# VHH binders against Putative methanesulfonate monooxygenase ferredoxin reductase subunit (msmD), part 18

Target 1, 366 residues: Putative methanesulfonate monooxygenase ferredoxin reductase subunit (msmD), of Methylosulfonomonas methylovora (q9x406)
Amino acid sequence: MTSLARADDLAAAPLARENCAVSVETKSGVFGFDCAPGETLLYAGLRHGLTLPHECATGTCGTCRARVMTGEVDVAWEEAPGAARFKRDKGDVLLCQTRAVGDCVLRVPAEVAAKPARHQIPAYRTGLMENIRRLTGDVISFEVALSAPMDFDAGQFVVVEAPGLEGARAYSMVNFTRSADRIELVVKRKPSGGFGDWLFGATAEGAKVKVFGPLGRATFHADEHKNLLMIAGGSGIAGMMSILASAAEADHFRTRKGYLFFGVRTLADGFYLQEFAQRVVEAQGNLEVTLALSHEDPAGADHPDHPGVKLASGMVHEVAGRAMAGRYDDLIAYVAGPPPMVDGALRTLITQGGLSPSAIRYDKFG
Below, E stands for the ipSAE of ESMFold2; O stands for the ipSAE of OpenDDE; V2 stands for 0.75 times the mean of E and O plus 0.25 times the DockQ between their complexes.

## First folded at step 6 (VHH)

Design d3 (framework vhh_7z1x_3; at its last look DockQ between E and O 0.01; V2 from the best seeds 0.00; counts 0 for: pae E 18.7 > 2, grease 24.23 > 24.2, placed apart)
Fold by OpenDDE, look of step 6:
Order: C-alpha cells, then structure tokens, then sequence
Structure d3 (fold): chain B 366 residues (1-366), chain A 121 residues (1-121)
C-alpha cells in the first residue's frame, strides 16, 4: 500500500484502533475475528472472509441472526424490521446492526466457511458521488468513484453510508467490469425522503460516502451455461443490467437465450431502454426484453421509441409467466424488486414454470 | 505502473502566465480525481487544486483561487493547470498528484517528478 499523503497536511498519519475479539460458534465450528470500533459484527466477519449468513445486510431481512452468548454489544437499529421476531431477552441480534463494545462470543445457527468459495471478500472503501442524474420522476442513478478497485460478480450489491444519513443502504451495481474503479447505482426515491432526497441535494455531488462490498449471492456466471430469465421491478433492474453486461462480455447469448422482464407502472416510468435495445441487437435475437406495464395499456406490442423492446400489460411476474410458457428449460432465473413482486414471481416460477428453487436467485428490495 | 509526468514549467515574469500539463498512465485516468501540489524552496508541500473525475467539480486553495484554473482532458489522459497573474511567491516545484481517499482521510498516492516554475523579474 503506497503511503498516502493527507490532503490537509500532505502527511500520512497512522490511525490506531482498538478492536474487540469476536468468537463465533457455528454449525461448522468456531471462528474468530476482530471487530473495529463502530463496525458491525456482520461486516467485521465478512471482511475477514467468513461466510456469515446475510441477504440485505441492512437490517430488513433477518438472515444475519445471531445470539450473543457473552460480552457487551450495541445495537445500532433496535427497531430493525429483521429483528421483529427476535428474542431480545435471550440475546438475539442482527449481525448487521450490532457492534461489539467488548470481546464477545456469538452463536450463529448456520454453516460458515472461513473463505468464500467463489465470491470476493468484501472490503471497506470510500467513494465520491458523481454523475447524479434523474432517470425518471422517481428513479435516480449515480456513480461512485471508489478509493480502490473492486472486483465483483454481476448481480452483487454494495452497502453505502452517506454523510448525515443514518443507516446503511444496499444498492446493486448496474455496471460490470473487472477491477472497477467506478460503480453505477440506482435508487428509487421514496416519498419519505432519505437517501433519495439527499441525492437531489446540492451536497450530494462530490460527497464522500462509505462503501462496503461486494455482497450478495444472486450472481451471474457464464460458466454455468444456462439460459437466463430475469424478472425485475423498480430498482431491481440494477442487478439485471450488470448481469446483461457481464453476459455480453462473456458472449453468453451466442449460445444461450435471455429473457428480461422489467416491471414498471407506466411507459413513462421505463428507463435503460436504450441499453435494452442495444443488448437485444448485440444478442442477435437470443435476448428478449419486455417492459411490463402494470398501470397502463400499451398501444402496441413494441416500444415506440426503442426497437427491440417489447411491451406488455400486467404485473411483471404475470407477464413473464405468460411469455415463458414452455420455455423454462435449462435456465436460471433472477428475480429482483419489491418483496410482493418477488414473491409473486417466485410463485409463478415454481408453480407454473416448474423451476427448482435452486434455479432461482433473488433479491428483495425494500 | 502508474506514471505522472509534468510539463510546462519555466521562467516567467511577475504578472505572467503559464500552463502546466500532466500526462497520466498506468491507471484509468477518467475515473480518478487529480490534484496539483507545489513545494516552494524551504517550505512544505502545498495543495493548490483538485478536479473531479469528470471535471465537473473543482476546488482551489485560497492562495491561488481566482488566478489558477485546473482542467482535464480525459481522452488525452492529461491534467492542466492554467496559472495567471503569477507572483514571485508562486516559485516552486509543481507536482501532479492522484487524489485518493480512505476512511482514515484524504490524500495523494501517486506523484509526478514535478516541474519547476520560477517567477522572477
């Protein structure tokens, strides 16, 4: 690591940090790692290469459940949805919301490995916010220049912490490149404000953010040689874009087929349409892209402004189910979007499509 | 290997102008913040200016604000510093530096060899 000269004094100063020793009892054995002050137990474990169970890593899903056996911990978000059913009196916590105050022993009721088999070990980075742009009325894209290059698999996400905003937020990479110095993310703005509102603020451009990743297991791998079914809603399209990019790089659609269904409310809510059109052309007929309109009936079967993009009326999972009838052979399905959409899609794929759950990779975005 | 090569330095009269260039190689220039730093004789390093990856955001030290302009051409992997209204106090070795940041702070990780700027009557 080349010594950094600080911008303020142009001198590098080492920072000393006190760490807590963490022991984790799992089904696979006992593991140990250090947790930095203020660091969540999940992130600490993950950056040390432990395959701790997690999905959202942001307090919503509940997958990173653990029990504190001994030691003192601090829970950053007591009302986290993922912890709603936890027995607090017994020491149940979300690893992604819990910080070590002292040395501690945890129990994680899962299989855990000391190194990921396929995925990169996540790490902390900083980023600078760049090229913030509105894609639609409520969808914003932005880029993050990373402090260090990041290798990731298409379909993975990062957790971002923004200045002045409480909590971490998970965003899937839109782009795909090896050793990425820059990542593109997309956010759906919610009426309640938060990160979306901040992005529209004057201070967002050029702002420094904390980044942790890559995370997630809903990833694309060309060496699986499977057809691709992608069902996305809202910001869930981000990961699909990355998958398409990776697939294109691997020339995947030379020999495999791709089906992308993107659910939006109206035609005007569509975005990345030019990119879709381009990918369809590049795939030489082996990629089909359908924009599903849940709140509007299209005038025709084709997008008026983007040749190669098809239009359909209905919920995206229903549209996909109808279109994919009889075409479920040798495919992996990717599903990303709001939880109701994901659940609907899963039901369709399993009951109508006959897909094995192992052939379905999904992310639920809150 | 990361390389930064500064050019354009020289002798100039007070009130004169000079344009420095820095050619970058060995990394994706268009994804990186860049800065100019100088070191005057017997003095420490002084940060002068920073520019964002796209060039859309610039910042300046108070000492050069209004006189110096940082710019970049990503297609040419080149950073520029337009220096106007030069004063004797601007005499220094000028360095191009890649701006970086970590949780521990901001700084620079790569530097050029520098180019001498001398302002004298």
Amino acid sequence: as target 1 above (366 residues)
Amino acid sequence: QVQLVETGGGLVQPGGSLRLSCTASGFTFSYTYMSWVRQAPGKGLEWLSRISSSGGTTSYADSVKGRFTISRDNAKNTLYLQMNSLQPDDTAVYFCARYTWEYSGEGFDYWGQGTQVTVSS
Scores: ipSAE 0.024, ipTM 0.496, lowest interface PAE 4.6, mean pLDDT 90
Fold by ESMFold2, look of step 6:
Structure d3 (fold): chain B 366 residues (1-366), chain A 121 residues (1-121)
Amino acid sequence: as target 1 above (366 residues)
Amino acid sequence: QVQLVETGGGLVQPGGSLRLSCTASGFTFSYTYMSWVRQAPGKGLEWLSRISSSGGTTSYADSVKGRFTISRDNAKNTLYLQMNSLQPDDTAVYFCARYTWEYSGEGFDYWGQGTQVTVSS
């Protein structure tokens, strides 16, 4: 890409109302920012450097909850899954699904910092879809060549809007590099009729997409010098690929241990297995990878086609709990996947593993 | 409540055509992407086609590309599938489905009851 993304190119129609002043009252102070016409409160605050709470950033998880204290807002998706338990008559909203109608004040029940050191500040970019490839029968990898370089930490994701498809989709970066000119993303295809199906169409290669990011707080930093536990379900495995790449770059497993548990339904649903096997070899005994099968009992303890990848039956959080007994010393955990899997993993790590909540970083998706 | 009702199935001879309809109620049809999915006897579910909320973009599985056409009429809250050049292996129950976004993958949150299509001499 040769050009930087322009805010005006990505904003709502220029004929609309002017910017609104938004104030957020948080556990760590009051912060203000401008919200452009048509822009969500979440994205506006994030691009101003505020560490507003979020996980999915697309309406499904509920983590970006806030309460409108004064002013009027426009809620774009009233039936968003993340808002299912909200007291709407009390002003509860999802920041990622809400736009300001005029100046407003919201309460955010979280600690928020403004531009903390080494924080990767999200921005709007455009990009070109490239190198669309099948990894398995139902898993597609693709790259986005970015309009401007992006710095991101391992474990982060972006939100992508494709032409002709309504809505934005969140995808974790698979790759890791500083000042990235391109990002690698993955989608698991299901009977869905959405972004995955668009990727099979003749027009996806070379198409221009809108990208917002980097997003996400469940990040890996090798200079913390911790043993690693990684628990992933579904597309949450993509961020673990990025973490493993960052760890390899830092030679992290020379002195530290790593444990990766990837939950899938059946053996046929596993992907990235060759890549995991290679990482196990590179770590020379300091990385263990287990594929947890929730809908199949494996014939043996080793993957038949990928030496170094272990197999176990059960839900991924149960498999991890059994395998990790007595192995929680000096450890930080990364958990990514559907909310029930993440919730189960968090309970296991705290109650059986004795981990402080501060030693667990997680993203809930879906 | 959300309801999707498929009609237009039936018995046809090989090489024949059918048009399936799916009438939607209980949600704002024009805001959602829609798909057709089928299940042949003794087989798993097979995704066939998708259409955007406006109808501006469509996509098809390789097995039906060139023979099937998805369309929608948002004023009538109706999704269509025009099926041409039908063959015996197109025999299945055909479902319409509403798309929903999931970070961990893509999926459908509501399904119709299905309509039987049988292609035989």
Scores: ipSAE 0.000, ipTM 0.119, lowest interface PAE 18.7, mean pLDDT 81
ESMFold2 (binder alone), look of step 6: mean pLDDT 83; pTM 0.832

Design d4 (from b02 with A33Y K58Y D101T; framework vhh_7b2m_4; at its last look DockQ between E and O 0.10; V2 from the best seeds 0.00; counts 0 for: pae E 20.6 > 2, placed apart)
Fold by ESMFold2, look of step 6:
Structure d4 (fold): chain B 366 residues (1-366), chain A 118 residues (1-118)
Amino acid sequence: as target 1 above (366 residues)
Amino acid sequence: EVQLVESGGGLVQAGGSLRLSCAASGFTFSDYYVGWYRQAPGKQRVVVASITSGGSTYYSNSVKGRFTISRDNAKNTVYLQMNSLKPEDTAVYYCAAEGWTYGSYDYWGQGTQVTVSS
C-alpha cells in the first residue's frame, strides 16, 4: 500500500520508504520518473505520462517485460503467468508486478513516448460499488462512483482491486462521457473467479474499491474518420458499447459505416440487444449489428425480439470474415475478448480481410 | 492531530478468542471506510475485515465466519471480535481509516500483536 502512517503520531508503525528515482532505457529514448513506496513500476510510469508497454496490467500477459540494469527491486508475484519464460537471474521482471526498493534503471524493449497526443494519463482513485445487476446468468454489470473525475477514451479499461481479494482485475468501461464521475463495468463470472463471486455476495454493494486508470491503447477517435469494425466476445463487448456511445456523440455514422459482431454461445446469452437495435435505427443504414451464435443455428436472419440485430451461426471471427468480404475500405478494426476469440479474429482479419496490423486495435483479457 | 490506537492484542491458544478495539480521533470518522489489516511475518499487509459508514461489512475468505467487525461512530471506535483463532492468524493487526472520496487520506494505527499458539 502507498499509504503513509504519520510518523510523529505513532510509536511503532512501519515507516514508508521514500520515493525512488526510476530510469527506463527504451528503444526510443531514456525517461525518468518517481516511484512511490509500494507502487508498481508500471503504474508509476503510466501516471507520469509514459506509454509503457502493457495489455493486461495484472500479471498474466507478459507485455510489460523489462530488465533491471542497476538497483534493487521487489517482485510481488514471482509466479505470475506472464513471467513464465523470464530469465529471472538476468533481471527480467514484469513492470506491473515490480516495486522499486531503491533508485533503479531498467531496460524496456519497446518504443515509449512521453505524453503523446490522445494519451489519457492514468491516476489512482477509489470508488464506491453501486448498481450491481445481473444481465444474464453469468454476466454482471456494476458501476463505480469515482473519488475523482476521470477522462478516458472509448475502448479503455480500468484495473479494480476489491477489499480482501488479492490482485487487481481489468474491466473495460461500458459508458462514455467527458469528466466521468462514474464508470460502468461488466464482468463475466468465471466458475472459480473470486471477484465475480464477491460481486454476487450481499456485501459488494456499497463497498470501497481501488481503481487505477484509464488504461489501454485500443481506442476510438472520431476525428480519424474511419469506417468501424468491432468484434467482441463475452465481456469484451463492454468497450464496444463505449465506442458506440462516443461515435453517437460525434454523429460518426452520418458519413461512416459501422459493423459490430458480438459472439455468444446461444441466443439466450446475448445482452445489450435493445441498445444495439436502437443504435442501428439511429444510424439510418450505416450501422450493422450481428449476434454470432457459436452453439446454435438461428431460425431466421433477424433477432425475433430485436429486428435491427442480425443473427448468424458460427464463431464470431468466421461470421465477421464472411460478412465483411469487400467491405474493408478505409476501415479500422477493434477486437476485444478472451484470448482464443481475439487470436481467431486477428487471424481472420489479416489472412482473409487483408488488413495491415496498423488497422487493428485489440485487447485480450478475461 | 490524527490518531488511531489499537488495543486488545496478545497471546492466545488456538481455538480461543480476542477482541480488538481501535479508537480514532482527529478526523470525521463517519466519512471513512474503516477496517482491520494484518501483516504476518514475511508477508505483505492485507485487509482482514472492513465496514462502511452505513454498516455494510466485508471479510476476507480466511476469516469469514470467525471474525466480526463493528463500529460505533458516536465513540469513534471500531472493533474486531476474533473467534476460533488459528496459528495462521498470528500477525500484527492494524486499524485503518481510508477515504472513498476525492482527496481523502489513508490513516493507520501503530498495530497490535496477535499471537496464536498451536
Scores: ipSAE 0.000, ipTM 0.117, lowest interface PAE 20.6, mean pLDDT 81
Fold by OpenDDE, look of step 6:
Structure d4 (fold): chain B 366 residues (1-366), chain A 118 residues (1-118)
Amino acid sequence: as target 1 above (366 residues)
Amino acid sequence: EVQLVESGGGLVQAGGSLRLSCAASGFTFSDYYVGWYRQAPGKQRVVVASITSGGSTYYSNSVKGRFTISRDNAKNTVYLQMNSLKPEDTAVYYCAAEGWTYGSYDYWGQGTQVTVSS
């Protein structure tokens, strides 16, 4: 679920006339940065290199919680799900939904560094929507030609703002390349999702979009030399595709094992199947791909049209749990998909698999 | 002062060619998304072609294969090569520079008339 978080409506009259000085009190010390008019506090901090806590960056997860100690701020989306449990009377806000109206002092209850240790500093870019294609009945792939090349780690995502649509939406990169001029993204069309509908419109192709990123910490690194477990549902497969691409580039599966479980409702809802088959062949037996069907029983154990892709019945986290029994050694797990799926997978990995939370990297996509 | 100055417009016969130029000044051109728009009488302004700072291009369906957009950042100039012009291409063509960074503005030229005669 692409969080309909009201991104910085750059079209709205700037709340502030000038840049605001923001001071952030953290567990690691006090940091300062400038926030531009209309810019969210999270994005401002992140682009300055602060490692502010965040997950979705779009108002749903609540991870970017802060307390306004002094100063005036504006909350763009007061009904954001991530803020549902906040004590607003005490000045609690989501950094990703809050803009500075004046100089302000914030408290962030997290460790923060002035520079990311491993990840790139996110930046603003523009992009052109290109090559919009339907993958399934409700899944759309599209490319964004970026105004400037972007370096990112496999598993990261960007936030996209589209013309005429309120809110920012987070999408994981499907592809992986150094200094990417183009990124491929995937969206699942939801009945309430304005972005999905927009993509089907005649105006989407060639449209200029705003992009902020890369974001996210659920990233693949070949130098960790770990086996890979990937559990994905729906559009969560996007990041896994990027990870597979990066792993292939690094020749990771020459010495390590990979296990991908992709959850869909029916066989017809499967996509990237040819890519999976290719990756399996390339990995020379060290990558297993299973399509988990939650609403259909497969006729056989193998995909009829894509050799190397296995089929299983059940929820993806359950299928993964059964298949991975006894195979959790030297493993990093990646989980991406709807929140219920992610939660289920986390539970399975921790309780059944015995994985440490530090060995699990995940993104919840609403 | 920020300026976008279009040139190269005029009257041309169907099947002919024109090359539009837009010279920019007063801002960091290389940081901007630039494009050409056109507005025919009684119609809305529509995008014709766009080019990102990185060189990625977009063309509207109506001009695809006929028009080519390019930019020279050293000269702060964007070009539109228009070939195989049609009467329906008649419009005022506008150069645009669109910023992304906070504090940047979108800039528009005054437009140049392109008339394609039958």
Scores: ipSAE 0.007, ipTM 0.296, lowest interface PAE 10.7, mean pLDDT 89
ESMFold2 (binder alone), look of step 6: mean pLDDT 83; pTM 0.835

Design d5 (from g11y with E33S G54P S60Y Y101T L109F; framework vhh_8ghr_2; at its last look DockQ between E and O 0.01; V2 from the best seeds 0.00; counts 0 for: pae E 20.5 > 2, unsure alone 62.5 < 65, placed apart)
Fold by OpenDDE, look of step 6:
Structure d5 (fold): chain B 366 residues (1-366), chain A 122 residues (1-122)
Amino acid sequence: as target 1 above (366 residues)
Amino acid sequence: EVQLVESGGGLVQPGGSLRLSCAASGFTFSSYSYIGWVRRAPGKGEELVARISPSGGSTYYADSVKGRFTISADISKNTAYLQMNSLRVEDTAVYYCARYTWDYSGEGFDYWGQGTLVTVSS
């Protein structure tokens, strides 16, 4: 999951000189928290343990919608895609793009709890960029050595701020471990450059970054005892890798089935193939992994270099729909990738698969 | 059934005061709704006079009534109030209590009282 907040918007000097008191009116009641100068309202609320609605936390999804009722705020990214339909004249804002200038009252049209039931409270950390490597021509993997261990659920992400780059970037954890002192992240390089270009630069290795997390609700929990359907495109595979790792740790596939569909353009665009093969073996037949090729026809049904990884032609959501026909029982679906892919997958799962929306956990990233 | 019932309207001289009440039933003030007072003067359109979030306490006032009117709510009584001081002839109107909702699906007034007449005349 890679969402890029434009750098220019976050670099603005904080307008507030001191902490601001923030009151949030929700469907569940009124909550209060302090917002530090330059801190976004979302992050401030989240680190105080409020379950404020969010998905990307970087201005694209629109999920963290709120209305400023009183007080003065500063919006870092006025043109954020997630705010495109907002009524600005009425005080509609994205919490993830808004900073408090003074004490303020917000309204959030959602149920909110003062403490997450299952998730860790996110926090600020610093990190060092390490082990930057190319996985494919346009996909880069890197590790972040964290200043403090982080507990997270598989499927969650962190927001990273890099030196010299304006804006925050959201990346899903690839690995899974308790009290992680290192996290592995994946980025797909875009033609426009930005973070991807920076990662290729000489200054990226060893660079100190800011990290906020864990974030996200598309998480895996072994105690739900459900079969797993995972549909991923591009860097969306990151969260699925974490889920697989967590599932393996929990010996989930001893009694449950897993289905992973990874969408790429060509065979050469595939990555984590060795890990897939390993997970398939470990699952003793209860995990199926399919690489869906949208721009190439595979020569055979199996990956030539990685036994246990299947190949199919087509868009990943279509491939998944065909393969999963009649197999949607007792299942939670995870979907991550570009918005068109996610939308396609959701449609397939709901209309063809008959899945309830509550059984689908997804992340959209640009 | 959701119901709003206004009371407290009447005849008052300029400079006088009135207190309007709006008793709500069929929902609680904790139901993430605003309570607003909307007035309709003869020959004029509707004007939102004041709005309150009963659970949060946030308030809104029209510029025309700022400093003179005070909206409040008693959650225990499920009743909203509009204290109107320094009344002017131009404040003459039927005052309606209304519930205002705002969520991801939309926003607007969804329930209205029958209204109470306030007449300011010398």
Scores: ipSAE 0.273, ipTM 0.716, lowest interface PAE 1.9, mean pLDDT 90
Fold by ESMFold2, look of step 6:
Structure d5 (fold): chain B 366 residues (1-366), chain A 122 residues (1-122)
Amino acid sequence: as target 1 above (366 residues)
Amino acid sequence: EVQLVESGGGLVQPGGSLRLSCAASGFTFSSYSYIGWVRRAPGKGEELVARISPSGGSTYYADSVKGRFTISADISKNTAYLQMNSLRVEDTAVYYCARYTWDYSGEGFDYWGQGTLVTVSS
């Protein structure tokens, strides 16, 4: 996999032609790893088992901030949204957008562990695109048949790189299985991606893609024995499907409550609603699911075709804030979606819900 | 009604510069929203060129325009700008201004301008 990435990238601007030794100075120690030609520093460190800080892994959030102390690097996306407020004259970079030119040392202002227990170590895989289906007018699901099995925690995502398309895209797994031979992903079509356009083309079914993962620290673990709050917008709902599957495996809702809020524009934009309704039935009153409609006032409080799904008007983070008043005891929140939604939800959970930051796990997708 | 009106397109030689403007009405930049520039080149699909959050200053640029294009916003004029320098023939496209709003419904833009043509040729 590393050799394939090396070969594919050598035709572009000058980059390292051999592995580079990278050292990261962190709040919890100094760690070293090899970085392959064309590989980002983030992926190299993660595949060596380091818990480097990241959320989006695609340049939008800024969580993977580091400072170059010595050595030369190549920053692939200088204007990445996550770097907008960095002190670049002090060597600040995004690990997910930076490649080594030679041996280098970086400072990572975070606690970092090497191969801790329970940690799913990311790896490069290839896969075959299969079962591409439209769920709504602008939402497509697809599967990737993996070259090697993947273990992942519910709430994690992968980065997918399609042939002929620049850049990689992050997608949360919809499914949850151990030693997964395939993963199910969902994408909302947008002008910026080109990936959605590629998925409609005759060449996407059966195409070979590159996959890196599992990624993400916003994970669900039933043995934490917490009530669950899940707030999702856009493709962020995918991770909530995985969390619900894992919770069902553990019979989590026998003793704990769950609350899912899914923000869409209109009733017609909802998807996975049958699956959510089935989960509500299985939870026997301990799981509540609400579809929040930002561009439509629903005729009633219940979905006409999926009786286990409630309807509400408004922005998803405001709907959740109103519904959850007085119900935050012994709870972990999972938030996933576009940056404005995640930021609004985080503010509501902290200021109105009284949750500590350690009780909130989130992924921002741009 | 939300409206976005582009201006500033035209014919320019390779290596030249243009500045596009996007005047917004029907909403204020004091809302949590992103303004983006999307282009459609002849025979190609849509490409997000640049995006800015007027309230937050966060920006994004496509790799194809990195270092050559700059997006900015003037909140007092309710207007976003795309400064395009070192233009190349492959930058020839219709450029659309678009808005992403606080509706939290998903990825993408909910309102589009009519577009302004940029032609780069000798």
Scores: ipSAE 0.000, ipTM 0.153, lowest interface PAE 20.5, mean pLDDT 81
ESMFold2 (binder alone), look of step 6: mean pLDDT 78; pTM 0.789

